# VH-VL binders against Probable transcription termination protein NusA (nusA), part 5

Target 1, 139 residues: Probable transcription termination protein NusA (nusA), of Halococcus morrhuae (Micrococcus morrhuae) (p15738)
Amino acid sequence: MRVTLSDTALRHIALFEDVTGASAVDCLVDDDRVCFLVATGEMSDAIGPDGTTVEQVEERLDKRVSLVENADTAELFVANALAPAVVHNVTISENASTVAYAEVDRADTGVAIGRDGETIETARRLAERQFDIDDIELA
Below, E stands for the ipSAE of ESMFold2; O stands for the ipSAE of OpenDDE; V2 stands for 0.75 times the mean of E and O plus 0.25 times the DockQ between their complexes.

## First folded at step 1 (VH-VL)

Design m8 (framework fv_remtolumab_arm2; at its last look DockQ between E and O 0.77; V2 from the best seeds 0.00; counts 0 for: pae E 11.0 > 2)
Fold by ESMFold2, look of step 2:
Structure m8 (fold): chain C 139 residues (1-139), chain A 118 residues (1-118), chain B 107 residues (1-107)
Amino acid sequence: as target 1 above (139 residues)
Amino acid sequence: EVQLVQSGAEVKKPGSSVKVSCKASGGTFSRYAIGWVRQAPGQGLEWMGGIIPILGRADYAQKFQGRVTITADESTTTAYMELSGLTSDDTAVYYCARDYYGSGFDYWGQGTTVTVSS
Amino acid sequence: EIVLTQSPDFQSVTPKEKVTITCRASQSIGSYLHWYQQKPDQPPKLLIKYASQSISGVPSRFSGSGSGTDFTLTINGLEAEDAGTYYCHQSYSLPWTFGPGTKVDIK
């Protein structure tokens, strides 16, 4: 276990794995939303045909569910967390703080931010937990 | 086949402590939580706490915090529950049960009757 | 802590009839609700997990439904060996809690 998981996160991961057959390596739990960090290569299992498998997870949890695919490098991880926005490049800057600068396609800036900032906020939280990245800026 | 075998019945005096063992066999021990659930005569089920052996982390119901200690020994695949400061209200059957991250208690021990009387 | 209530407290039921037991949670618990059967002098036995998921070795006459705060266990075609007490259990939030139980007798 790499990151510290709350009791609630562990229970949600167990449910996710039981329903989907995919593995989750991290889980962010909010009041009405849960985000699973899915093991690399297992997103299609987690989503299921026409999204029906992830919809079952949403039903069981009584919460909205979002999925982010894990990655071995910080750059790919940040790009995955901003999907489906097209990310052309990610540059990591390490001065007083560690900041990821994501070069997002101009047409996709809104997609990368997400409704009420949910996508970018989720990406920031996961990047901090997994790669000790302090912030993500859209370039 | 997963099996949980508990230690035998005990009669205790008020103010003493009891330690109940739960030996697991027939499956992995370290990744599954062992929970402790008690049932007073004629009453329902009450969760006391549990432990995930590989993490060494025990969680307790607030009602028992400070009186109960739950431990696990991976080398013997045995979990323990110790309850101190016993009163007659602690007379109950004590069960251990196996759980995978809140998926429900799929295997139960046979129960250990603890009687507290003067 | 999350309080579970069950209804009814007691049922006396003719064999082959349908039994319905409800469990209500004091707050939403998603599908983190499990059902158990307990016969006299025996430990509980898991019947349904995650509100509606079947358990290998449990007769198909047992089914569960619901999510959020309202849950139902159904025994479709009660048999004599089904007499006992039925408990719901939530694993959404610590401390885990059980419902008070529903006793089912055979007429």
Scores: ipSAE 0.006, ipTM 0.617, lowest interface PAE 11.0, mean pLDDT 89
Fold by OpenDDE, look of step 2:
Structure m8 (fold): chain C 139 residues (1-139), chain A 118 residues (1-118), chain B 107 residues (1-107)
Amino acid sequence: as target 1 above (139 residues)
Amino acid sequence: EVQLVQSGAEVKKPGSSVKVSCKASGGTFSRYAIGWVRQAPGQGLEWMGGIIPILGRADYAQKFQGRVTITADESTTTAYMELSGLTSDDTAVYYCARDYYGSGFDYWGQGTTVTVSS
Amino acid sequence: EIVLTQSPDFQSVTPKEKVTITCRASQSIGSYLHWYQQKPDQPPKLLIKYASQSISGVPSRFSGSGSGTDFTLTINGLEAEDAGTYYCHQSYSLPWTFGPGTKVDIK
């Protein structure tokens, strides 16, 4: 699926890359928060020492910022998107729709869902855009 | 080194149109935005619009909507700004400038003086 | 549109003195604020991007600060060559806009 970035998303990516030195391949922009899909292997750079780099991005954007590390496979991608929740396994079911089933550690279910469902929603949005996944279910 | 070279000075009659070119060299073209900024004599800077060549999309300031057209040719790495319905208020130096998705105009053309007089 | 204002309109400064120019936005723009220097008969020159980030080739005496609605450009130890007009610019949302400019002269 072709991902079309809005002008706002492009400007946020440019700022993110300039501040962190890391690349972002996608960006979800909401009213009070922004999520960057960080290039594989560049998460440490995006976060920075003790989170100081990502905090700088938050300050510059004046919005809450979340980071998701990209991955080559849908399974790993879904796991990364649900971080820091521990994901034991991800199964992709392809029928009339494509659904990812993520086995999350019971203690981390709330983490995977996130505040007001923000984490799971962001994961679903990114998974749709990047891997044509129609839904993510926690198992 | 990145350079933006603009076309020469123009003298136009009221009601006519002017088309200014901006040739980019020394770097990538398609992924950067070319913006147009004008400056009337003794006045400040005014953003007119811009284009991202790879996207083929141009944005315009509302003040110039319907009167300005910004285009880009990737094969020649040249951007164009055409302004129609010229009046004396359009007398200004017109600049093209490069921007990477809102990170600031880091390279500028030398400017094109457009004089509108009867 | 987002309106930018600057203060002061004009400064006449003795060499080696500190110069402070402020830019205020009509609404929060995060750090999408850039500073330019323009000398007569020349195009503007980018000095600072994203409120406080330095630009290669720009002297270290130039610095920027601020976020949201209030921004400041500081020249620590004005040089004669720094005479010119300084503009702030926002790229937070369309249409992009510039401040009215601050002219700096050397005494």
Scores: ipSAE 0.326, ipTM 0.795, lowest interface PAE 1.5, mean pLDDT 94
Fold by ESMFold2-Fast, scan of step 1:
Structure m8 (fold): chain C 139 residues (1-139), chain A 118 residues (1-118), chain B 107 residues (1-107)
Amino acid sequence: as target 1 above (139 residues)
Amino acid sequence: EVQLVQSGAEVKKPGSSVKVSCKASGGTFSRYAIGWVRQAPGQGLEWMGGIIPILGRADYAQKFQGRVTITADESTTTAYMELSGLTSDDTAVYYCARDYYGSGFDYWGQGTTVTVSS
Amino acid sequence: EIVLTQSPDFQSVTPKEKVTITCRASQSIGSYLHWYQQKPDQPPKLLIKYASQSISGVPSRFSGSGSGTDFTLTINGLEAEDAGTYYCHQSYSLPWTFGPGTKVDIK
C-alpha cells in the first residue's frame, strides 16, 4: 500500500468498488464528504451515465462524493486533481520542499480553487499522499 | 471455491484459555478480513473482533478487550482466536467469517462449540 | 457503540405471504447494514449487503431497503425453507454489532 488507509477509508473504498466496479487507490474522509482517488482509466465507470453511479455512492455513504482520477506522473496527477479547470502546464520544483506550479487558464482560476477552496485543498492533500508534493501553487 | 474450516469442539475448565483456528482455502486470504462471532445457546450473534491481515491490525469489542487475541498466519492461511479467563458465560458456538472491509460476512466457518464446565 | 433493534422479535406466517422485518440503528449508519438468515445448527448466511444489494445464489424474493437509521428486509412470498432467525448487522463503526434477531416460523 503506498499510503496507509484508515478503517473508515477502507470500508468506503470497498463500498465504492462494489457499487461502481471501478478501483480506488486512496480515499479522503471528511465530516461532510468523501473523496476517492480513482484508478487511471476508470473514471467513466465511477461516474456512470449522467453521474448516476457516483450519485448512488453518495446515497449509500450519506455524504457528498468527489472523484479525482489517478495518474502515473506527478504533473498529470496535479492537472487531474484540478479538473475541470484547464491546466496548461505543471512544473515540479524540488529543493528543500517539493512544490507543483500549475499554470491554470485565467478563466478557470476559481474552478481550480473550488468552493471554499475545496478543490485546491483536496488536490494538495492527495498530491502529498501520492507523490510527496508538499504544496500546489497556481501560476 | 472459498471455504473456512474451523478446529473441533473443546471442553474447558473455568479459568483456562481456548484457541480456535480457522483455515481459509480458495480465494486470496490477505485481501479479506476475518471476523469472529459467537453465539451462546439459544441466543443471538455477538461480534468479538476481527483482523485485517494486510494491515497487521486486529480490533476487539470492548466486552472482550484484554481477554481475546486474534491473529493470522498468511503462510498457512489460518486465523486464530484465543479467549482467556473462561467462565460458564463463554459457553457458545464460535464462528469465523470473512468480509471485504465491512461489506458483510459472505463466507462462514462451520462453527466450533466451546463448553466451559467444572 | 451502535445498538441495533429489530421488530418483530417473532413472526408466524402463512406460506406465500409477505414478511417484513425492521432494523433500527441508534445513530445514522448510511447503508452499512447487512442481513443474515440462520437456520438451527447452521452458521448464518448473508442475504443482503449494503442495505439493498442482492447476493448471488439468494432467491429474488429477498429484498432490502432503507438508509440512515431505518432498514427493512422483505420476503415476498415466504417459502417453507425460509423458516429461521434473521439478523441485521452494521459495519459502519467499530465495534460491529448485530441486531437481536427475528424468528420466522411457518404456520
Scores: ipSAE 0.438, ipTM 0.813, lowest interface PAE 2.6, mean pLDDT 90
ESMFold2 (binder alone), look of step 2: mean pLDDT 94; pTM 0.955
ESMFold2-Fast, scan of step 3: ipSAE 0.300; ipTM 0.779

Design m9 (framework fv_remtolumab_arm2)
Fold by ESMFold2-Fast, scan of step 1:
Structure m9 (fold): chain C 139 residues (1-139), chain A 119 residues (1-119), chain B 107 residues (1-107)
Amino acid sequence: as target 1 above (139 residues)
Amino acid sequence: EVQLVQSGAEVKKPGSSVKVSCKASGGTFSRYAIGWVRQAPGQGLEWMGGIIPILGRADYAQKFQGRVTITADESTTTAYMELSGLTSDDTAVYYCARGYSSYKYFDYWGQGTTVTVSS
Amino acid sequence: EIVLTQSPDFQSVTPKEKVTITCRASQSIGSYLHWYQQKPDQPPKLLIKYASQSISGVPSRFSGSGSGTDFTLTINGLEAEDAGTYYCHQSYSLPWTFGPGTKVDIK
């Protein structure tokens, strides 16, 4: 396997998959929140009608839950990870390190960063785990 | 690659019990549900129940409640299905299968265990 | 419990013909419908998941469609190796249930 999941992450994934019916490819566990990387095409199942399904996951975990939809390409993955920010373009630069440059809509820079930087930091962690991207820079 | 290997064929008398094992190898056993599906001779597939080892939870089809017990030993990556009060109607091939996303579909199947119940 | 019905029960098909198998659920199950192929004395093999999603290693001639209560498995250009029994399976709610199966033979 490329990614190793902790016992806690595996437990969270099993609960997420049982509640939502959607598959999780990865899981980041923090003190106050959990992020699930949702299999491509299964995001609506994970969210549920009016967000009720993901809210059930939050209740069971007693933590805030965030969802990122997986993608087959690094460019789409980075755009998905910064949702709901509007991303106009993503360029992957492979030189001494691999850096993704995300051109986000100017009005959405704060959305891409998130409260206390949570969105961009989560995106960076997932991009490293899934695509070996060393950093994400907002352009 | 994931592989499920089941215990061998059994011949049982009416009223007895049978316990079938399913040893998993490859992949992360505890993440996925293991289900049990049986097939009587010339008949279709019938879901009996399953277990999500990491959650410590087992579910059963109502038809088998009270007669079936599904367990798992995570240290040996082995799931078990025990069926009690056997009758001739329980003559079937019993399959274990791995649910990839917590009971949503079966992507890997064991080879099957034939259980024959006869007087 | 959710009941699945399949049509036809049996079909004998000339090689390279198109085969369609239908599965109907007694209530809406969204896209929680999966298709399996079973050959004699072998366990079932997953062909299609979530109504229409392909499985790695399964030939592209197999495809699935449908949502809600009506689903179809299509084999576009039947090959000799495709003889077997095909089952639909719903995972929308417990207990999980299977259709009764459709047997496909080669003429």
Scores: ipSAE 0.000, ipTM 0.530, lowest interface PAE 15.0, mean pLDDT 86

Design o1 (framework fv_ozuriftamab)
Fold by ESMFold2-Fast, scan of step 1:
Structure o1 (fold): chain C 139 residues (1-139), chain A 118 residues (1-118), chain B 106 residues (1-106)
Amino acid sequence: as target 1 above (139 residues)
Amino acid sequence: EVQLVQSGAEVKKPGESLRISCKGSGYSFTSYWMHWVRQAPGQGLEWMGGIDPSDSYTGYNQKFKGRVTISADKSISTAYLQWSSLKASDTAMYYCARGRYYGYFDYWGQGTLVTVSS
Amino acid sequence: AIQLTQSPSSLSASVGDRVTITCSATSSVSYMHWYLQKPGQSPQLLIYLGSNRASGVPDRFSGSGSGTDFTLKISRVEAEDVGVYYCQQYSSYPLTFGQGTKVEIK
């Protein structure tokens, strides 16, 4: 069924929509950061000129903010979640578990993982919630 | 800009079938639920149901379940409300409305008036 | 289903008056939203999540409340505010609206 959002996540989304004019379809709230899953096609509105709009969201929340653009397919979703890393291909394997294998450009492996693994772990959490993907592996 | 454009008014007889439409533009159609809200003449608003166009998952008000079908074609950004057999009690204004995650409707179509009479 | 009862059912106000509309639910509601339907027009969103004004909505409109009792206030009503106001809950399915409050200007 649909993922249930916490009261805190709902309040964060309301603030995000007020500041950006863009819509968020999911929100992950951690102690030091918030990630918004931005409606497809609304990413530029969320970021704003020179990143000024997302920066206002960060200031209002007093937390680091990351944005992931939503997508209609699991493959594009995984590629978007690993941005700005260059992803050449995504393959979904559905044996005992559902695993996404992302072929990331060699120069961008560190970007896809992120500081302390935060990018890849956030991508794994969102892919599980939105597409029932059990894991993301970098190929 | 976001727009929801509904099909034109319909005049039908009891027992006839009907499908009305709601076309979204100016936004990502599959990122939002589309809902149908009914307003009988001189009456208030009544939620009928909605659809997630990304996977065609539907939710219905039990009062209307089995009496209408809600569907969507994401390739043309259009949602539909359909009756197999209309009744006089179906006479109403029908609105489509874009749903936000926590259940409010931020944009509404102009409405489609359906009149069912003998 | 959660039933919403609005009070009053109708009112007449003079330009500049304060207007207060209440919405009472048969059980606790997590999220309450408010709409205005002007004569001959589609409903439009005024307030979402209890107290947040929708885009383009003047600051004379405010929402408050929690649990089973919610209130919409217009601090200084204007001629353009004529219409029927509806509360709507998002706590359980089916989604339900109040019966509406008709606001007329004297």
Scores: ipSAE 0.000, ipTM 0.511, lowest interface PAE 16.9, mean pLDDT 87

Design o10 (framework fv_ozuriftamab)
Fold by ESMFold2-Fast, scan of step 1:
Structure o10 (fold): chain C 139 residues (1-139), chain A 120 residues (1-120), chain B 106 residues (1-106)
Amino acid sequence: as target 1 above (139 residues)
Amino acid sequence: EVQLVQSGAEVKKPGESLRISCKGSGYTFTSYYMHWVRQAPGQGLEWMGGIYPGDSRTGYNQKFKGRVTISADKSISTAYLQWSSLKASDTAMYYCARHTYYSGSYFDYWGQGTLVTVSS
Amino acid sequence: AIQLTQSPSSLSASVGDRVTITCSATQSVSYMHWYLQKPGQSPQLLIYDTSNRASGVPDRFSGSGSGTDFTLKISRVEAEDVGVYYCQQRSSYPWTFGQGTKVEIK
């Protein structure tokens, strides 16, 4: 795990954990949004009923918040990071670089990419930090 | 409290159309996939397909593709499973089950089931 | 499609026994989930992502495995554990369940 957390990220995690009761293992802070990597099995707590808990986090931070559920393996991690897209399979190839190939349902390619590439780019950043994956390619 | 409430039991004849429903409450309907799982009498569980109500994208098990239609009405937090022409082999218990928006792996809440009986 | 085969198909146990159920996949899968369907009820989640207990699930339940072979264990079975246990994969379409293992208490 190559995780360096800024003071801002640490403060965001503290607020997230206080509001949601869920644990965050990583946090990406951008100018317009924050992404939390939520501990495995705690996603429902982070989202809350009707999404109201994550909305409270957004209000307190005055930024959009996205959530990714952590996983113990690189393959499931990549699938989780591309949610809500349906991922059929993930293959990790290691040679000159480490690349994850995600077989996404054809109907969900746009969902996996996200608006302005937001979903796939966030997935790539988190996969690098957590699993030393250099890139994610949609198959 | 998250609840998935399904429509009541149905008794139909071969060739008839049918739509059954699954209403979600206690959560943001558009943030979670809704799936349908079938269980024929005395048999195991079989995944049929699902929908993400936030953008209406669907996925189907090829065995059921063209046999059923999955849809959702997000204004009333309800997902549907529809047959244009029922067959006796469609007799089964049908469950809806929720899959989390940010999780690609498991069904955390299930409806109580809708028994569909197709006989002449 | 990835087929999942559970062993045994059924078993009869006494309260306090250790119960082991296995699930074998025809192809490697990243994770296995386990569900319990009690008589007359809907399935309920027991174990997700191979080894994590769902909320409210007693610690006598545990899961393990990797690749093609996965196991669900009940360290000391109780009367309330009666039902049919199903494994499930979502590593590839279509998502599939095992055929089920029926657990009865003597």
Scores: ipSAE 0.000, ipTM 0.519, lowest interface PAE 11.5, mean pLDDT 85

Design o11 (framework fv_ozuriftamab)
Fold by ESMFold2-Fast, scan of step 1:
Structure o11 (fold): chain C 139 residues (1-139), chain A 120 residues (1-120), chain B 106 residues (1-106)
Amino acid sequence: as target 1 above (139 residues)
Amino acid sequence: EVQLVQSGAEVKKPGESLRISCKGSGYTFTSYYMHWVRQAPGQGLEWMGGIYPGDSRTGYNQKFKGRVTISADKSISTAYLQWSSLKASDTAMYYCARGPFYDYKGMDVWGQGTLVTVSS
Amino acid sequence: AIQLTQSPSSLSASVGDRVTITCSATQSVSYMHWYLQKPGQSPQLLIYDTSNRASGVPDRFSGSGSGTDFTLKISRVEAEDVGVYYCQQRSSYPWTFGQGTKVEIK
């Protein structure tokens, strides 16, 4: 059950993979930013020495770039998507809807939410696309 | 509550090694990046690099890569900046500052600074 | 690397004056931060992400801008505002600071 990628997202992924050597399994394209879901274990390749590799992606796209590392389980995925916030636990509740409750360190609530809610909203979008999670709530 | 405490001033000769420290308290050390910022006498601020203690991920300004090593010991909430061989041009005030790696927020908590003087 | 140029390099103001400092980048910047370094002290964060005041920062400080041009304003400068102001970008590695603007109070 793979998500459908737009032509723009596919072009961004091709550029990302060419520049970084890392694989992206998903891509969210917004007006001012692009978020890449990086294949598990390839985050260091995507960032590059001194952060220079991700900087090159930003320069070529003329947009801010954010990276989220993929994971095989919904729980680890949610924790990764809220990075660099410390997540102590993630509980998935499945009733009429599927909700992930992330227990974020109290000092990191703002980090998990992000600028204008960017981090939590990006996490929610990716979690829906990859794991059919309807919402993420900070506990 | 949240505080960064740096090691004391150092006076060294060219060729000597040095490690200075920055100890965090009052927050979860592994949740924030620790940055090192240099200020040469009478000059402005220059970002040297940073470390994310949770996984030891580092980033360096290329001007300082290979000249210094940034590390952290999460068991004692302490970050380090180390030189294997000091030069007179390393004379500066060195600050540590807290911040996230991929965050829109700036460096919100700073240490008091460590003055390093290198002269023959 | 993105180079940041501040204007003016220095200024002298009287208490109650409006102070405006500009930061110009060689490339478009998404995240611009401002710091104040008071004499003999560590830098302190004033404004993050262009226009957000850091915790404890008085309302007289404000930030604005987009693209390559950013501005820090002090609506009514106080004696305690003396120091060097720095802009800093976090859009591209390496992180860079402007050269600083020295603000002196008459």
Scores: ipSAE 0.000, ipTM 0.511, lowest interface PAE 14.6, mean pLDDT 85

Design o12 (framework fv_ozuriftamab)
Fold by ESMFold2-Fast, scan of step 1:
Structure o12 (fold): chain C 139 residues (1-139), chain A 117 residues (1-117), chain B 106 residues (1-106)
Amino acid sequence: as target 1 above (139 residues)
Amino acid sequence: EVQLVQSGAEVKKPGESLRISCKGSGYSFTDYYMHWVRQAPGQGLEWMGGINPSDSYTGYNQKFKGRVTISADKSISTAYLQWSSLKASDTAMYYCARRGRYYFDYWGQGTLVTVSS
Amino acid sequence: AIQLTQSPSSLSASVGDRVTITCSATSSISYMHWYLQKPGQSPQLLIYAASNLQSGVPDRFSGSGSGTDFTLKISRVEAEDVGVYYCQQWSSNPYTFGQGTKVEIK
């Protein structure tokens, strides 16, 4: 799997880094939203006090912005991508496909799925790009 | 080296559908966004939108959102611009352009679309 | 949307003249690029990110500027430089072009 950063994604990353001081290692660009994969440990810088820094990014892009924190392992990556849902465990299972099973707190299933499925869909896209995970299933 | 080859000129009537193409060669097609820029007769350049061929996600100029569809087939390194129902105001030269980092580094030769009754 | 205004809208130059074209944006922009469209041809990239000369473009072309004001200069214009010059911003969607500056040789 190779991650291809479009020039729109690279431009958005440059703007994000200029505004936040945090680094982004990937970026998904949709018509109405942009998702940044934030370098490990830099999430608080990206969000800023009371979310004001990420709001500045949203204002400049005139789009909704979501942030996912990067991680060194597939399991932590999937948990981070489903934030702020509480994830108790992530198991990676492989056969013909590599599937991550995320054990999400029952109260947070809707949070993990997101509005119109956007959170889980974004998580699936990022997990495929970064860890060659074919699917994420909520356990 | 890098080439973008567009489909030939089209003459259409209002209400007809049309799809024009832009085939890339000499580079990794999925590593670059492909954009569409139009130029009405005697007018300047107007950005329409672009597509990431690796995942087919598109960005549109709001002026054209819903009026055209941008798509790509990475198996044949070809991007498309499609209208479901043409209008006389769609008469223009249409260019595809490969996006380098933040700029259009290579352009197709253009496809002239004429829409008249 | 960021509007780009080019000045002048057209000019006539003699071979060897210095040509200056300006591009003014309604708000500060991150990246400004310049293109040339020769008669009957596709646009071609001349300058990217305000001041970087595209590979294969003669060094008589140069760009400068930041914020809201940018300039393109041709130190000694040649007959082959005729065409319409466009600035383009890459700061916010929609990505916009200036209205163009037509350069003719008298």
Scores: ipSAE 0.000, ipTM 0.498, lowest interface PAE 18.3, mean pLDDT 86

Design o13 (framework fv_ozuriftamab)
Fold by ESMFold2-Fast, scan of step 1:
Structure o13 (fold): chain C 139 residues (1-139), chain A 118 residues (1-118), chain B 106 residues (1-106)
Amino acid sequence: as target 1 above (139 residues)
Amino acid sequence: EVQLVQSGAEVKKPGESLRISCKGSGYSFTDYYMHWVRQAPGQGLEWMGGINPSDSYTGYNQKFKGRVTISADKSISTAYLQWSSLKASDTAMYYCARKYRSGWFDYWGQGTLVTVSS
Amino acid sequence: AIQLTQSPSSLSASVGDRVTITCSATSSISYMHWYLQKPGQSPQLLIYAASNLQSGVPDRFSGSGSGTDFTLKISRVEAEDVGVYYCQQWSSNPYTFGQGTKVEIK
């Protein structure tokens, strides 16, 4: 089940929407970074030509910004959250806990994990919020 | 004033192709996303997908992905919804709607009734 | 997918009555919008982002709520308010509408 947005997250989303014209449906706010979950079909507006639009968001927030495109299925969502890593398959296992197993291309394991684990950590947080997935494991 | 004008009603047979249109006027067409919402007879509203007219980047409800194609021609401020092969289950009223920010549809077309029967 | 359930499914009101419609979601909603579809017409936006009144909509309409429960109120219903009211979430893909609440005016 998703958590409601904080006042800070709502203000960040308002700024994001003003700068980009794209919509964000969720926002994770950390001390040094912000992640926006971008509405399906609106990622190109969020990024902008040569990445200039997302860079303007970073400048306004004075934080690093990452973008994840929303999706209808848990499998596609996990693959999107690990971008730009190549994901060959995602399998959801529902047992005592719900775990997503992502088969990432061998060369892209580091990309999927991200600097200091940021990508995989953000993916896990968003997957829990959006699809009630308890964990993401790289296969 | 802002207006979205849709093409007229269609009566088709299963297996036929169809493209319906939605023309925007009274605003900058590329500044807003255009979405399609359907309403089957006697039923509620169902979101199908949308397009960024500026670069034709699309997003679909997975239920409709591969079954329909959403496109736009910004030179004539027109968005399209297309079927390559219609089914009887495609019988519905189809609305185009202009999306702003966090997903509210501020202007709607008048609707295009599509009837698919043998 | 987030499911939206509206209550009541239908109601009949006299001019001047107070009308309350609720929308309950299976998950927390960041953005909830409300539309009215008058008989034979396209839907029209009434309220966006839970509580903001769309330009041109009479102030007898108001919206409130957060989390999973949202409410649309008409303080003094008028004959022109007949139709089906829909809530819509813009928080999770696919974006969904409630089943609708039919309002009849005597």
Scores: ipSAE 0.008, ipTM 0.653, lowest interface PAE 8.9, mean pLDDT 88

